# Miniprotein binders against q9bqp7, part 25

Target 1, 240 residues: q9bqp7
Amino acid sequence: VPQNWFPIFNPERSDKPNASDPSVPLKIPLQRNVIPSVTRVLQQTMTKQQVFLLERWKQRMILELGEDGFKEYTSNVFLQGKRFHEALESILSPQETLKERDENLLKSGYIESVQHILKDVSGVRALESAVQHETLNYIGLLDCVAEYQGKLCVIDWKTSEKPKPFIQSTFDNPLQVVAYMGAMNHDTNYSFQVQCGLIVVAYKDGSPAHPHFMDAELCSQYWTKWLLRLEEYTEKKKNQ

## First folded at step 20 (miniprotein)

Design wj12
Fold by ESMFold2, fold request of step 21:
Structure wj12 (fold): chain B 240 residues (1-240), chain A 103 residues (1-103)
Amino acid sequence: as target 1 above (240 residues)
Amino acid sequence: SERIKRLEELAKEILRLVEELRKITDDPYVLQLLDMAELLAEFALDAAKRGDLEEAEQLLKWAIEYLEWAVEEVKKLGVSPEEIERLIRKLEEAIRELEELLK
């Protein structure tokens, strides 16, 4: 149990945006800050056992692909993820410049994979938007806040490749979602809050993406785990 | 004790190099590589203080590999060429120190 528990939800905030809320999704810029990001907290609190397992996986991949091949593979996986997020941002936002729509960006198996999910997404409130938890002192960049099948969610888009790249912590995906949710719910740049999460795992071959819905109770359970990781990070850096 | 001190100083030098590279770029891919180098160097420093020399040496080898990778990626970005060349020379010294420690 965390030493200093803090609620994920803000009792002073509405669950749903009003009808008068802006129709253009929020995009708060990520700013340079001394306070840590969600991804840095999660990465820096990996256990030694997790690191050794990751390095064994890395060595297996290097045996298969060679050193240069492995670096190329890892770089391409990162780039594909970046392009996937850019495409989704473009699809979900109003188009202001036709010249900026890249046809190659939109023609991928990953985009085909999520089509059935996108049919159920509406009421987009935020895209690629910074969040800050002003009390717990951490920041993040969330992918999307929108309604999925009538429920307002923090939505996290993931590409699926087997196995996952060693530099991304796949096991921490639910922690990322709830950390972003808690930060948004306590960030003065946002006038509403979100109580549900959605992790969408897309496939390169276009196979239907797998949605993983997180209701408020599940989010609260993962929030406790996030608070423990944040405490570990804070204590670790106090000794430096 | 001399070997322990050399391993500790090498871990600290790696941590300094990580910080110097963070001043050059905010590229998310590079920052992930630097975060790994930092974590590995911190684990290595702890292992050296416990006298676990083989673990410290392995962790430092991995940390240096992530630093080398980060430097390669920064070079692809084309930012701060004079600073990156200075850091390459420091990294090469760190590699030579590790190679001497492994003998």
Scores: ipSAE 0.772, ipTM 0.904, lowest interface PAE 0.8, mean pLDDT 86
Fold by ESMFold2, look of step 20:
Structure wj12 (fold): chain B 240 residues (1-240), chain A 103 residues (1-103)
Amino acid sequence: as target 1 above (240 residues)
Amino acid sequence: SERIKRLEELAKEILRLVEELRKITDDPYVLQLLDMAELLAEFALDAAKRGDLEEAEQLLKWAIEYLEWAVEEVKKLGVSPEEIERLIRKLEEAIRELEELLK
């Protein structure tokens, strides 16, 4: 149990009216400042055990691809994820503009992979939008807030480069989702509360994406784990 | 005891270089590499304080590798070439110090 447990939901919601238009989902700009991001907190609280395992994996990849090949592989995986997110933002935005880059982004196995999920997504309220938890002092950039099968969710889109255990591939993803949810629920830029999460893992070959739905109870369990990671980060940075 | 202090000072120098690079760019890919270098240098500092010299040396090797990778990527971005050359020289000094410690 964290030393300073804090609720994930805010029953006293912001009284700011939702000014959204169907053609313009919310997109709050991210301000890069001294307040840590969700991804930095998660990365900086990796265990030494996780780091040694990662380095062993890197050694195997370097043996196969060479040092320059491994760096190129890593850059390509990062770029594929970035392009996937850009394509999804374009698809889900009412203000769609067709450009050569946009057309090329839409031609991918990852986009084919999520088509069946997108049929169940509606009521998009935010895309690539910043959130800030004023009390707990962290920020994030969430991918999407929309209804999935009638439930309002923070939705996180992921690419899968190779087959790997579903549990391992989503190890930190649930923490990311609930951290964004908690921040949104305590951010005055948003006039609504979100109680559910969705993680969608897409596949390069176009195979049907795997959804992982998180109801309020599951989100509450992961919220406790997120608070422990945030507490660990805060203590670590006091030492410098 | 002297070797422990040299390892601690090298870890702190790596952390200073990470912060200098953060001032040059906010590219998300570079920042991820810098975060790894930071984490590894902090683990190395803890290992040195415990007297685990082999672990500290290995962690510093990895931290420097991420820092070299980050510098390479910043160079490709074409930002602040004078500052990048200055940081490369400091990084080369850090590499020489680690090589001396490994003897």
Scores: ipSAE 0.781, ipTM 0.906, lowest interface PAE 0.8, mean pLDDT 85
Fold by OpenDDE base, fold request of step 21:
Structure wj12 (fold): chain B 240 residues (1-240), chain A 103 residues (1-103)
Amino acid sequence: as target 1 above (240 residues)
Amino acid sequence: SERIKRLEELAKEILRLVEELRKITDDPYVLQLLDMAELLAEFALDAAKRGDLEEAEQLLKWAIEYLEWAVEEVKKLGVSPEEIERLIRKLEEAIRELEELLK
């Protein structure tokens, strides 16, 4: 059990979005302060076993690709992810705010992969928007807040070259989603709360993306795990 | 005891270099590399404190590799050439120290 328990949901906020569907999704800029990001917390709390597994994988890849080849591979993976998020932001943004859609960004297997998910996405409330949890002292940049199949969700978009049909195969992604939910639900910049999460795994070959829906119960379970990771991070940084 | 102390000091130096690089860049890709270098250096420091010298040495080697990679990427971004040159010199000193410890 976390020592510093804090609720994921805010009882003072309505689950009903105020009837003013903001015609424009929120885009709060991320202020880089001394406050750790969700990503930093998760990365810095990886186990030694996880690190050794990653390094062994890296060493195998270097043997196969060479050092420069591995650097290029890693850079390309990062760039593909970035371009995918940029394309999704463009797709989900209202037409009036659409900077000239770089049509080249839309021509990807990842975009093809998520088309069937996008059909069920509506009521976009936030895109690439910063969240801050003042009490728990962490920040993050969420990808999207929208309705998926009529349920308001924090949506996190992921790219993969390998199938991830199970939520367990998404590693710390469920923790990231609930961290964003908990922060948003207590961030004064947001007038509403979210009770559901969605992880979408897009595939490079254009095969149908896997949606991993997280109901309020599952979100609460992962929230407890997130709090434990945050406590571990906090304790680690006090000892430095 | 002396070897343990040197490994601990090297781990601390890597952590200082990571912090200095983090001040001069906000590039998400570089920050990811720096986070790995930091984590590996922290594990190395803990291993050294436990007297696991072999584990500490391996972790420091990996930490330095990520730090070198981060420096290369920062150079490509054209950020603060003078500061990067200073950090490169410090990194080269850290590499020399590791090479001496591995002999």
Scores: ipSAE 0.746, ipTM 0.892, lowest interface PAE 0.6, mean pLDDT 91
Fold by OpenDDE base, fold request of step 21:
Structure wj12 (fold): chain B 240 residues (1-240), chain A 103 residues (1-103)
Amino acid sequence: as target 1 above (240 residues)
Amino acid sequence: SERIKRLEELAKEILRLVEELRKITDDPYVLQLLDMAELLAEFALDAAKRGDLEEAEQLLKWAIEYLEWAVEEVKKLGVSPEEIERLIRKLEEAIRELEELLK
């Protein structure tokens, strides 16, 4: 059990759209500060076993591609992910902002992959928006808050070259999603709460993306795991 | 032992270099590399404290590789050339120290 238990859901907030919900998605800028990001917490609390597995993978890839080839590969993977998120932000943004759509960003296998998911996405409330949990002292940048099949979700978009048909194959992504949910649900910049998560794994070849829906119960289970990771991070940084 | 102390000090130096690089860039890709360097250096420090010198040395080697990579990427961004040059000199000193410890 986490020592510093905090609820993921805020009982003072409603899931119902207020009639005053802005037609424009929220985009709160991420501020640089001493507060750790969700990504930093998750990376800094990886197990030694996970790190050794990653380094062994890296060494195998370097043997195959060379050192420069591996650096280029990793850079390209990162860039492809970034471009995919930029394209999605452009697609999900209101039409008034569409005048500057780079058509080249829309011509990707990843965008093709998510088309069937985008059909079920509506009511976009936030895009690339910062969240802060003041009590638990962490920040993050969430990809999207929207309705998926009529349920309000924190949506996290992921790129993969390999099929990930099971949520267990998404590693710490469920923790990231619930961390964003918990922060948003207690961030004063947001007037609403989210009870569901969605991880969308897009594929480079344009094959249909895998949606991993997280109901409130599953989110609560992963929230406990997130709190434990956050405590581990906090303890680690106090001892330095 | 003197070797344990030197490994601990090297791990701490890598952590300082990571912190200094974090002050000069907000690039998400560089920050990811720095997070790996930091994590590896912390594990190396813990290994050294336990007397697992072989593990500490391997972890420090990997930490330095990520730090070198981060510096290369920061150079490509054109951020603070003078500060980067200072950090490169410190990194080169850390590499030399590791090479001596591996002997």
Scores: ipSAE 0.742, ipTM 0.891, lowest interface PAE 0.6, mean pLDDT 91
Fold by OpenDDE base, fold request of step 21:
Structure wj12 (fold): chain B 240 residues (1-240), chain A 103 residues (1-103)
Amino acid sequence: as target 1 above (240 residues)
Amino acid sequence: SERIKRLEELAKEILRLVEELRKITDDPYVLQLLDMAELLAEFALDAAKRGDLEEAEQLLKWAIEYLEWAVEEVKKLGVSPEEIERLIRKLEEAIRELEELLK
């Protein structure tokens, strides 16, 4: 059990989405500060075993691709992810705010992959928006807050070259989602609460994306795990 | 042992270099590389404290590789050329120290 328990849900906020579809999604800029990001916390709390496995994988890839080839591969993976998020932001943004859509961004296998998910997405409330948990002292940049199949969700978009049909295959992504959820639910910049999460794994080949829905119960379970990772991070940084 | 102390000092130097790089960039890709360098250096420091010299050395090697990669990416971004040059010199010193420790 976490020593510093904090609820994921804010009892002071209404669970009912205020019926006013915000005409414009929130986009709060991420400010650089000394507060750790969700991604930093998760990265810094990887186990030694996980690190060694990753490095062994890296070494195998370097043997296959060469050092420069591996760097290029990794850079391309990152760039593809970035472009995918940019394309999604463009798609999910109100039409009136759509700058000239770079049609090239929309012509990706990843975008094709998520089309069936996008059909079930509505009521976009936030896009690429910063969240801060003042009490637990972490920040993050969430991809999207929207209704998925009529349920308000923190949506996290992921790219993969390999199928991830199970939520367990998404590694720390569930922790990331609930971390954003918990922060948003207690961030004063947000007037509403979210109780569900959605991880969408998009595929490069355009095959149908896998949606991993997280109900309030599952979110609460992962929230406990997130708190433990955050405590581990905090303890680690105090001892340095 | 003197070797343990040198490994610990090198790990601490890598951590300092990571922190310096974090001050000059907010690029998410670079920050990810720096996070790996930091984590590896921390594990190296712990290994050194336990007297596991082989593990410490391996972890430091990997940490430096990530740090070099981060520096290369920061260069591509055109961020703070003078500061990057300073950090490169320090990194080169750290690499030399590691090479000496690996003999």
Scores: ipSAE 0.746, ipTM 0.892, lowest interface PAE 0.6, mean pLDDT 91

Design wj12
Fold by ESMFold2, fold request of step 21:
Structure wj12 (fold): chain B 240 residues (1-240), chain A 103 residues (1-103)
Amino acid sequence: as target 1 above (240 residues)
Amino acid sequence: SERIKRLEELAKEILRLVEELRKITDDPYVLQLLDMAELLAEFALDAAKRGDLEEAEQLLKWAIEYLEWAVEEVKKLGVSPEEIERLIRKLEEAIRELEELLK
């Protein structure tokens, strides 16, 4: 049980934007500041066991690929993830058309992998947008807020091939989503809130992506776990 | 006791180098490498304080490897070449200190 509990949902907000909200998706810029990001909190609270497992895997990969080969592999996987997110932002932007998009960004097994998910996505309200939780003192950059099969969701896009030295565990994926959700729901830059989450894992070969839907109850359960990780981070850093 | 103090100071130097690199780049790939170096150096500092010298040495070796990797990536970006040269010299000093501790 977190010592400093805070609600994930804001009772003073609805899941509908105000009439004065802009018609295009929100894209709040991420500002340089000293408060930690969601991904930094999660990375900095990795267990020693997780780190030792990553180092064992890294050494096996270096034996296979050589040190330069391993670094190139890792860089390529990171680049593919970056291109995937860029392509999705472009696809979901209401001012983008296929003829204006970078054709190389759209030529990806990962993009093919999510096509069936995209058919169920509508009402895009935010893309690559900063969130801040002023009370709990953390920031993030969420991928997407949109309706999925009629439910307004914080949507997080993942590639299935992940560079292990940097990748949070599968357990952390839901924590990332709810951390963004809780921040957005209490961020004055947003006039609405979101109670559901969606994690979409895409495949390089184009195989159908796996959607992992999180209803409000499940989000609340993971929110408690996020608060514990944030508390761990805060305690760890107050001694510095 | 002397080895514990040297391991603690090496971990702290790595942490200082991480912070200096953060001030000259916000490249997300580099920042992920720096976050790993930071975590490993913090684990090493804790291990040294407990007297777990072999664990501290291994963790510092890994932290330095991530820091070397981060420096390589910053060099590819071409930002602040004179500042990165200064940080490289400090990193080389940290590597020499670790090599002496491992003897």
Scores: ipSAE 0.784, ipTM 0.910, lowest interface PAE 0.8, mean pLDDT 86

Design xg2
Fold by ESMFold2, look of step 20:
Structure xg2 (fold): chain B 240 residues (1-240), chain A 88 residues (1-88)
Amino acid sequence: as target 1 above (240 residues)
Amino acid sequence: SPERLEEIIRKLEEAVKLFEEGKIEEALDILWEVMEELIELIEETGDPELYEILIRVIDAWDLIDEGRPEEAIRILEEAIRRLEELIE
């Protein structure tokens, strides 16, 4: 157990989802400051397995593509992910209905891949919105807060060229989701809270995306792991 | 450290049983733990056989994600046999 345990839910907030839709989803601006981001914490506390897998993958890709080919490949994958997130924000934002959407953004295998998931998404409360945990001192930028099959979730969109039918193959993504959830639940910019998470893995070829639903119990289990990673990060910086 | 190799074997045997029962996520959690233990032993010993066993565990995980659990099980059973040979 972490030495400095902190609850993921805020007892002063309603744990019941608000059924009414807001006029416009929240989009709190991300402030670039010294407080560590969720992704930085996770990157600097990678497990031995993650380091091994990443290094093996890099070496195999460099062997196949050369160093320049590998750099081009990874840049392209990053750009595809960025365009995917932009497209989803546009699709889920009612403000974009006031003007024509970029057809090139909407025509991707990744967008086709998530169509069956989007049919179950409603009541969008936040898009590309900053969260901050004042007590634990970390920040993040969550992708989406919306109802999925009637349950209010922090939703994280991920692209993949390989199948990820099991949550274990998404590595640190569940920690990212619960870190955002815990921050949002204690962030004064938000008046509601969430108890569930959803990871959606979309595929380049348009194959049906894999949803990974996280109920409150599973979120609590991953929250404990997140607190350990945050504690490890803090100890490393104290000894720098 | 025969004790550590014996523990890895027990975990792999449990993972195989869980795969056979269709309890894929629980089995993958065990494989993740096995990978950590193998990496630690490789760092301590430099044993290339342990490195090859780790690669087989990773390959089995990939096969599970591809929907090929029977092939993954065969690879894990071979990994177990090779670990048993190291104890002898």
Scores: ipSAE 0.759, ipTM 0.920, lowest interface PAE 0.8, mean pLDDT 89
Fold by OpenDDE base, fold request of step 21:
Structure xg2 (fold): chain B 240 residues (1-240), chain A 88 residues (1-88)
Amino acid sequence: as target 1 above (240 residues)
Amino acid sequence: SPERLEEIIRKLEEAVKLFEEGKIEEALDILWEVMEELIELIEETGDPELYEILIRVIDAWDLIDEGRPEEAIRILEEAIRRLEELIE
């Protein structure tokens, strides 16, 4: 049980868009400060299983590609992920704010992979927007807040070369989603709250992406796990 | 301890059953726990056989992700047999 309990949902906020909500998605810039990001917290508190799996993967890849080949591979994976997010931001942005769409960004297997998901995405409220939880003292940059199949979700887009048909295979991604959700729900820059999450795993070969929908109950379960990770991070930092 | 190995065997048997029943998510949760217990035992003992068993559990997970549950089950059953041999 977390020592510092805080609710994921804000009872003072509504999930319904206020009629006054701007038609333009929010894009709050991330302020770089001493406050840890969600990503940093998760990276510094990986489980024994995650550490083992990551090290095994790294060793295997180095054995196959060599050290230089592995560096090139990791750089390419990072670049592909970045381009994918840029393409999605362009697709989900209102037409009026669309800078000249680089048509080349849209011709990726990852974009093809998510097409069936994008058909069910509407009502975009935030894109690449910063969130801050003042009480729990963490920040993050969320990918998207939109309606998926009529439910308002924090959406996190991921790329994978391997199939991830089960939410358990996404490791800390559910924790990341709920961390963003909890921060947004208590961030004064947002007038609304979100109760659902969506992890979308896109594939390079254009095969259909796997959507992992998280209802309010599942989000609450992962929120408890997130709070424990945040506490662990805080204790580790005090001892450094 | 033999008791810790017996608990791992029990969990793996449960996971196999759940996979056979098509309860994949529940079975994966158990495999995650088994991985933790095996890692801890390996850290304590340095037993290379336990390491090989852990690799088999991970390989089974990968096979599940690939949509090959029958092969995953076979690997887990072999892991169980290997653990039983360590207790004898």
Scores: ipSAE 0.845, ipTM 0.938, lowest interface PAE 0.5, mean pLDDT 93
Fold by OpenDDE base, fold request of step 21:
Structure xg2 (fold): chain B 240 residues (1-240), chain A 88 residues (1-88)
Amino acid sequence: as target 1 above (240 residues)
Amino acid sequence: SPERLEEIIRKLEEAVKLFEEGKIEEALDILWEVMEELIELIEETGDPELYEILIRVIDAWDLIDEGRPEEAIRILEEAIRRLEELIE
């Protein structure tokens, strides 16, 4: 049990989004503060399994590509991910921003991969928006808050070259989603609450993306794991 | 400790059963635990055989992701056999 327990859901917020469909998705800028990001917390608290898998992957890739080739590969993966998120933001943004759509950003296998999921996405409430949990002292930048198949979700878009048909294969992605959810639900900049998560794994070859839906129960389970990671991070920082 | 190896074997057997039943997510959770236990044992003992077993568990996971559960099960069964040989 986490020592610093805090609820993922805010009992003071109604589960019903107030019917004011904000005409424009929220986009709160991330303020660079001394406060750790969700990503930083997760990266510094990786499990033994994750560390082992990552090191093995790195060694294998270096053996295959060489050191310089591996650096180039890593840079390209990062760039592709960035472009994918930019393309999604453009797609999910209100039509007025559509006129400036770089058609080249839309011509990716990753975008093709998510098309079937995008059909079920509606009611976009936030895009690339910062969240802060003041009590637990962490921040994050969430990708999207929207309805997926009629359920309001924190949506996190991921890219992969390998199939990840199971949520377990996404490692810390569920923790990231619930961390954003918990922060948003207690962030005063947001007037609504989210109880569901969605991880979308997009593939470079355009094969259908895998959606991993997280209901409120599953979110609560991962929230406990997130709190433990946050505590571990806090303890490690005190010892440095 | 033979007891730790026996626990790993038990978990792998359970995972195999769950895979056979189509309960893939539950089985993967167990494999994740097994990986942790193997890593810890390897850190303590430096046994190269345990390392090879760990690699097979990881390969089995990859096969599951690829939609090849039968092959994954075969690899896990071989891993179990190898662990049993370490206990005799």
Scores: ipSAE 0.843, ipTM 0.937, lowest interface PAE 0.5, mean pLDDT 93
Fold by ESMFold2, fold request of step 21:
Structure xg2 (fold): chain B 240 residues (1-240), chain A 88 residues (1-88)
Amino acid sequence: as target 1 above (240 residues)
Amino acid sequence: SPERLEEIIRKLEEAVKLFEEGKIEEALDILWEVMEELIELIEETGDPELYEILIRVIDAWDLIDEGRPEEAIRILEEAIRRLEELIE
């Protein structure tokens, strides 16, 4: 039980966006300041299991590839993830045409992997947009806010080398989603709120991506866990 | 230490039962807890057998994700037997 509990939803907000606004997705710029990002908080508060799994993976990769090979491998994985997010932002933006898109961005197995999910995505309201939680004092950059199968969601896109058919195998991703959700719901740059989340795990070989839908109750459960991680982070920084 | 090993055994037996019932997510939540306890015991004891048991739990998780639950259950049952031998 966190000592600094705060609700994920904002009672002063409607869950329905203003229908008269333009349909261009919001893209709030990220402003750097002293407060921590969601990803920083999570990286600094990894569980023992996460640390063990990461260290084991790193050791095995270095044994196979060598130090320099490992650096090249991780750089390539990072680039693939970056290009995947760029491609999705391009696909979901109503302002871009096919002629304006880089054809190489669209030819990845990861993009093939998500096609069946994208058919169920509509009503895009935000892309690569900054969020800030004023009261809890953290920031983030969310990937997408859109309707998935009729439910408005904070959507997070992930690439994976291994199948992730169960949400438990996505480790901290649900915490990332609910942290963005809670921040958005209390950020004055947004006039609406979101009660559902979606994690989409895409695969390099084009295999069908796994969606992990999070209804409001599940989001509330993960929100409690996020608050504990934020509390742990705050305590660590007091001792530095 | 014997009491902690017995608790890990009970959790693994519960996870196996949940896997057999098709309650995969609940079983994985238990494996996550088991991994934490095993890591703590490894840090305290340095016991290489506990490290091998932890690796088997991780391998079982990977098999579940790959859609191979019968193989995962066999690995977890072996891990339980190895834990029982440590109590002896």
Scores: ipSAE 0.821, ipTM 0.938, lowest interface PAE 0.6, mean pLDDT 89
Fold by ESMFold2, fold request of step 21:
Structure xg2 (fold): chain B 240 residues (1-240), chain A 88 residues (1-88)
Amino acid sequence: as target 1 above (240 residues)
Amino acid sequence: SPERLEEIIRKLEEAVKLFEEGKIEEALDILWEVMEELIELIEETGDPELYEILIRVIDAWDLIDEGRPEEAIRILEEAIRRLEELIE
């Protein structure tokens, strides 16, 4: 339980969603500043389990590939993730022509993996857009805000080489989603509120992606956990 | 301490029951807690048997993600037995 609870939704706006569909998704630029990002907060407050799992994975991979092989592997995984996000932004952007899309970006197992999810995505409101929680003082760059099966969601796209059929196996991803949601709901650049989240885990071999839908109640539960992580981060920085 | 090992055993027994009932996400939440407690004990004691038990819990989680719950349950039951041996 956090010492100072704060609502994930902006109650003053809950009854006044903007019903107008924008012709172009929002893309608020990310500004360099001193307030922490969601990913930095989470990286600085990893649980003991996360630290153990990461270090074990690193050591096993280094044993298998050698240190140089591991560095190359992780660089390639990072690049594939970056390309995946670029491809999704391109696919979901109504202002891009087919000629402007990089055909190599569209030819990947990860893109094949999400096709069945993309068929259920509509009404894109934001893509690769910055959010700032003006009261709690954190920033982020969310992947997408769109309707999924008729529910407006903050959507986070992830790549994985291992199956993630349960949300528990996505570790901090739910915290990222709700942190972005809370920030967006309290950011004056956005005229609407979002109550649901979606984590989509895509697979390199093209296997069907796993969607992890987060209704408002589940988002509220993870929001409490996010507040604890933010509180822990703040306390660490106060003691430095 | 024996009390902490007994609590871990109770949590693992509950997780196995939840897996058998098809309540996978609740069981995984318990395994996450068990992993934290095991890591703390390993840090305090340096006991390599606790490390091996932790690895079995992690392997069981991976098997659940791979759709192999019967194998995961058997691994967790062995982890419980090993913990009981540490209490003596």
Scores: ipSAE 0.802, ipTM 0.935, lowest interface PAE 0.7, mean pLDDT 89

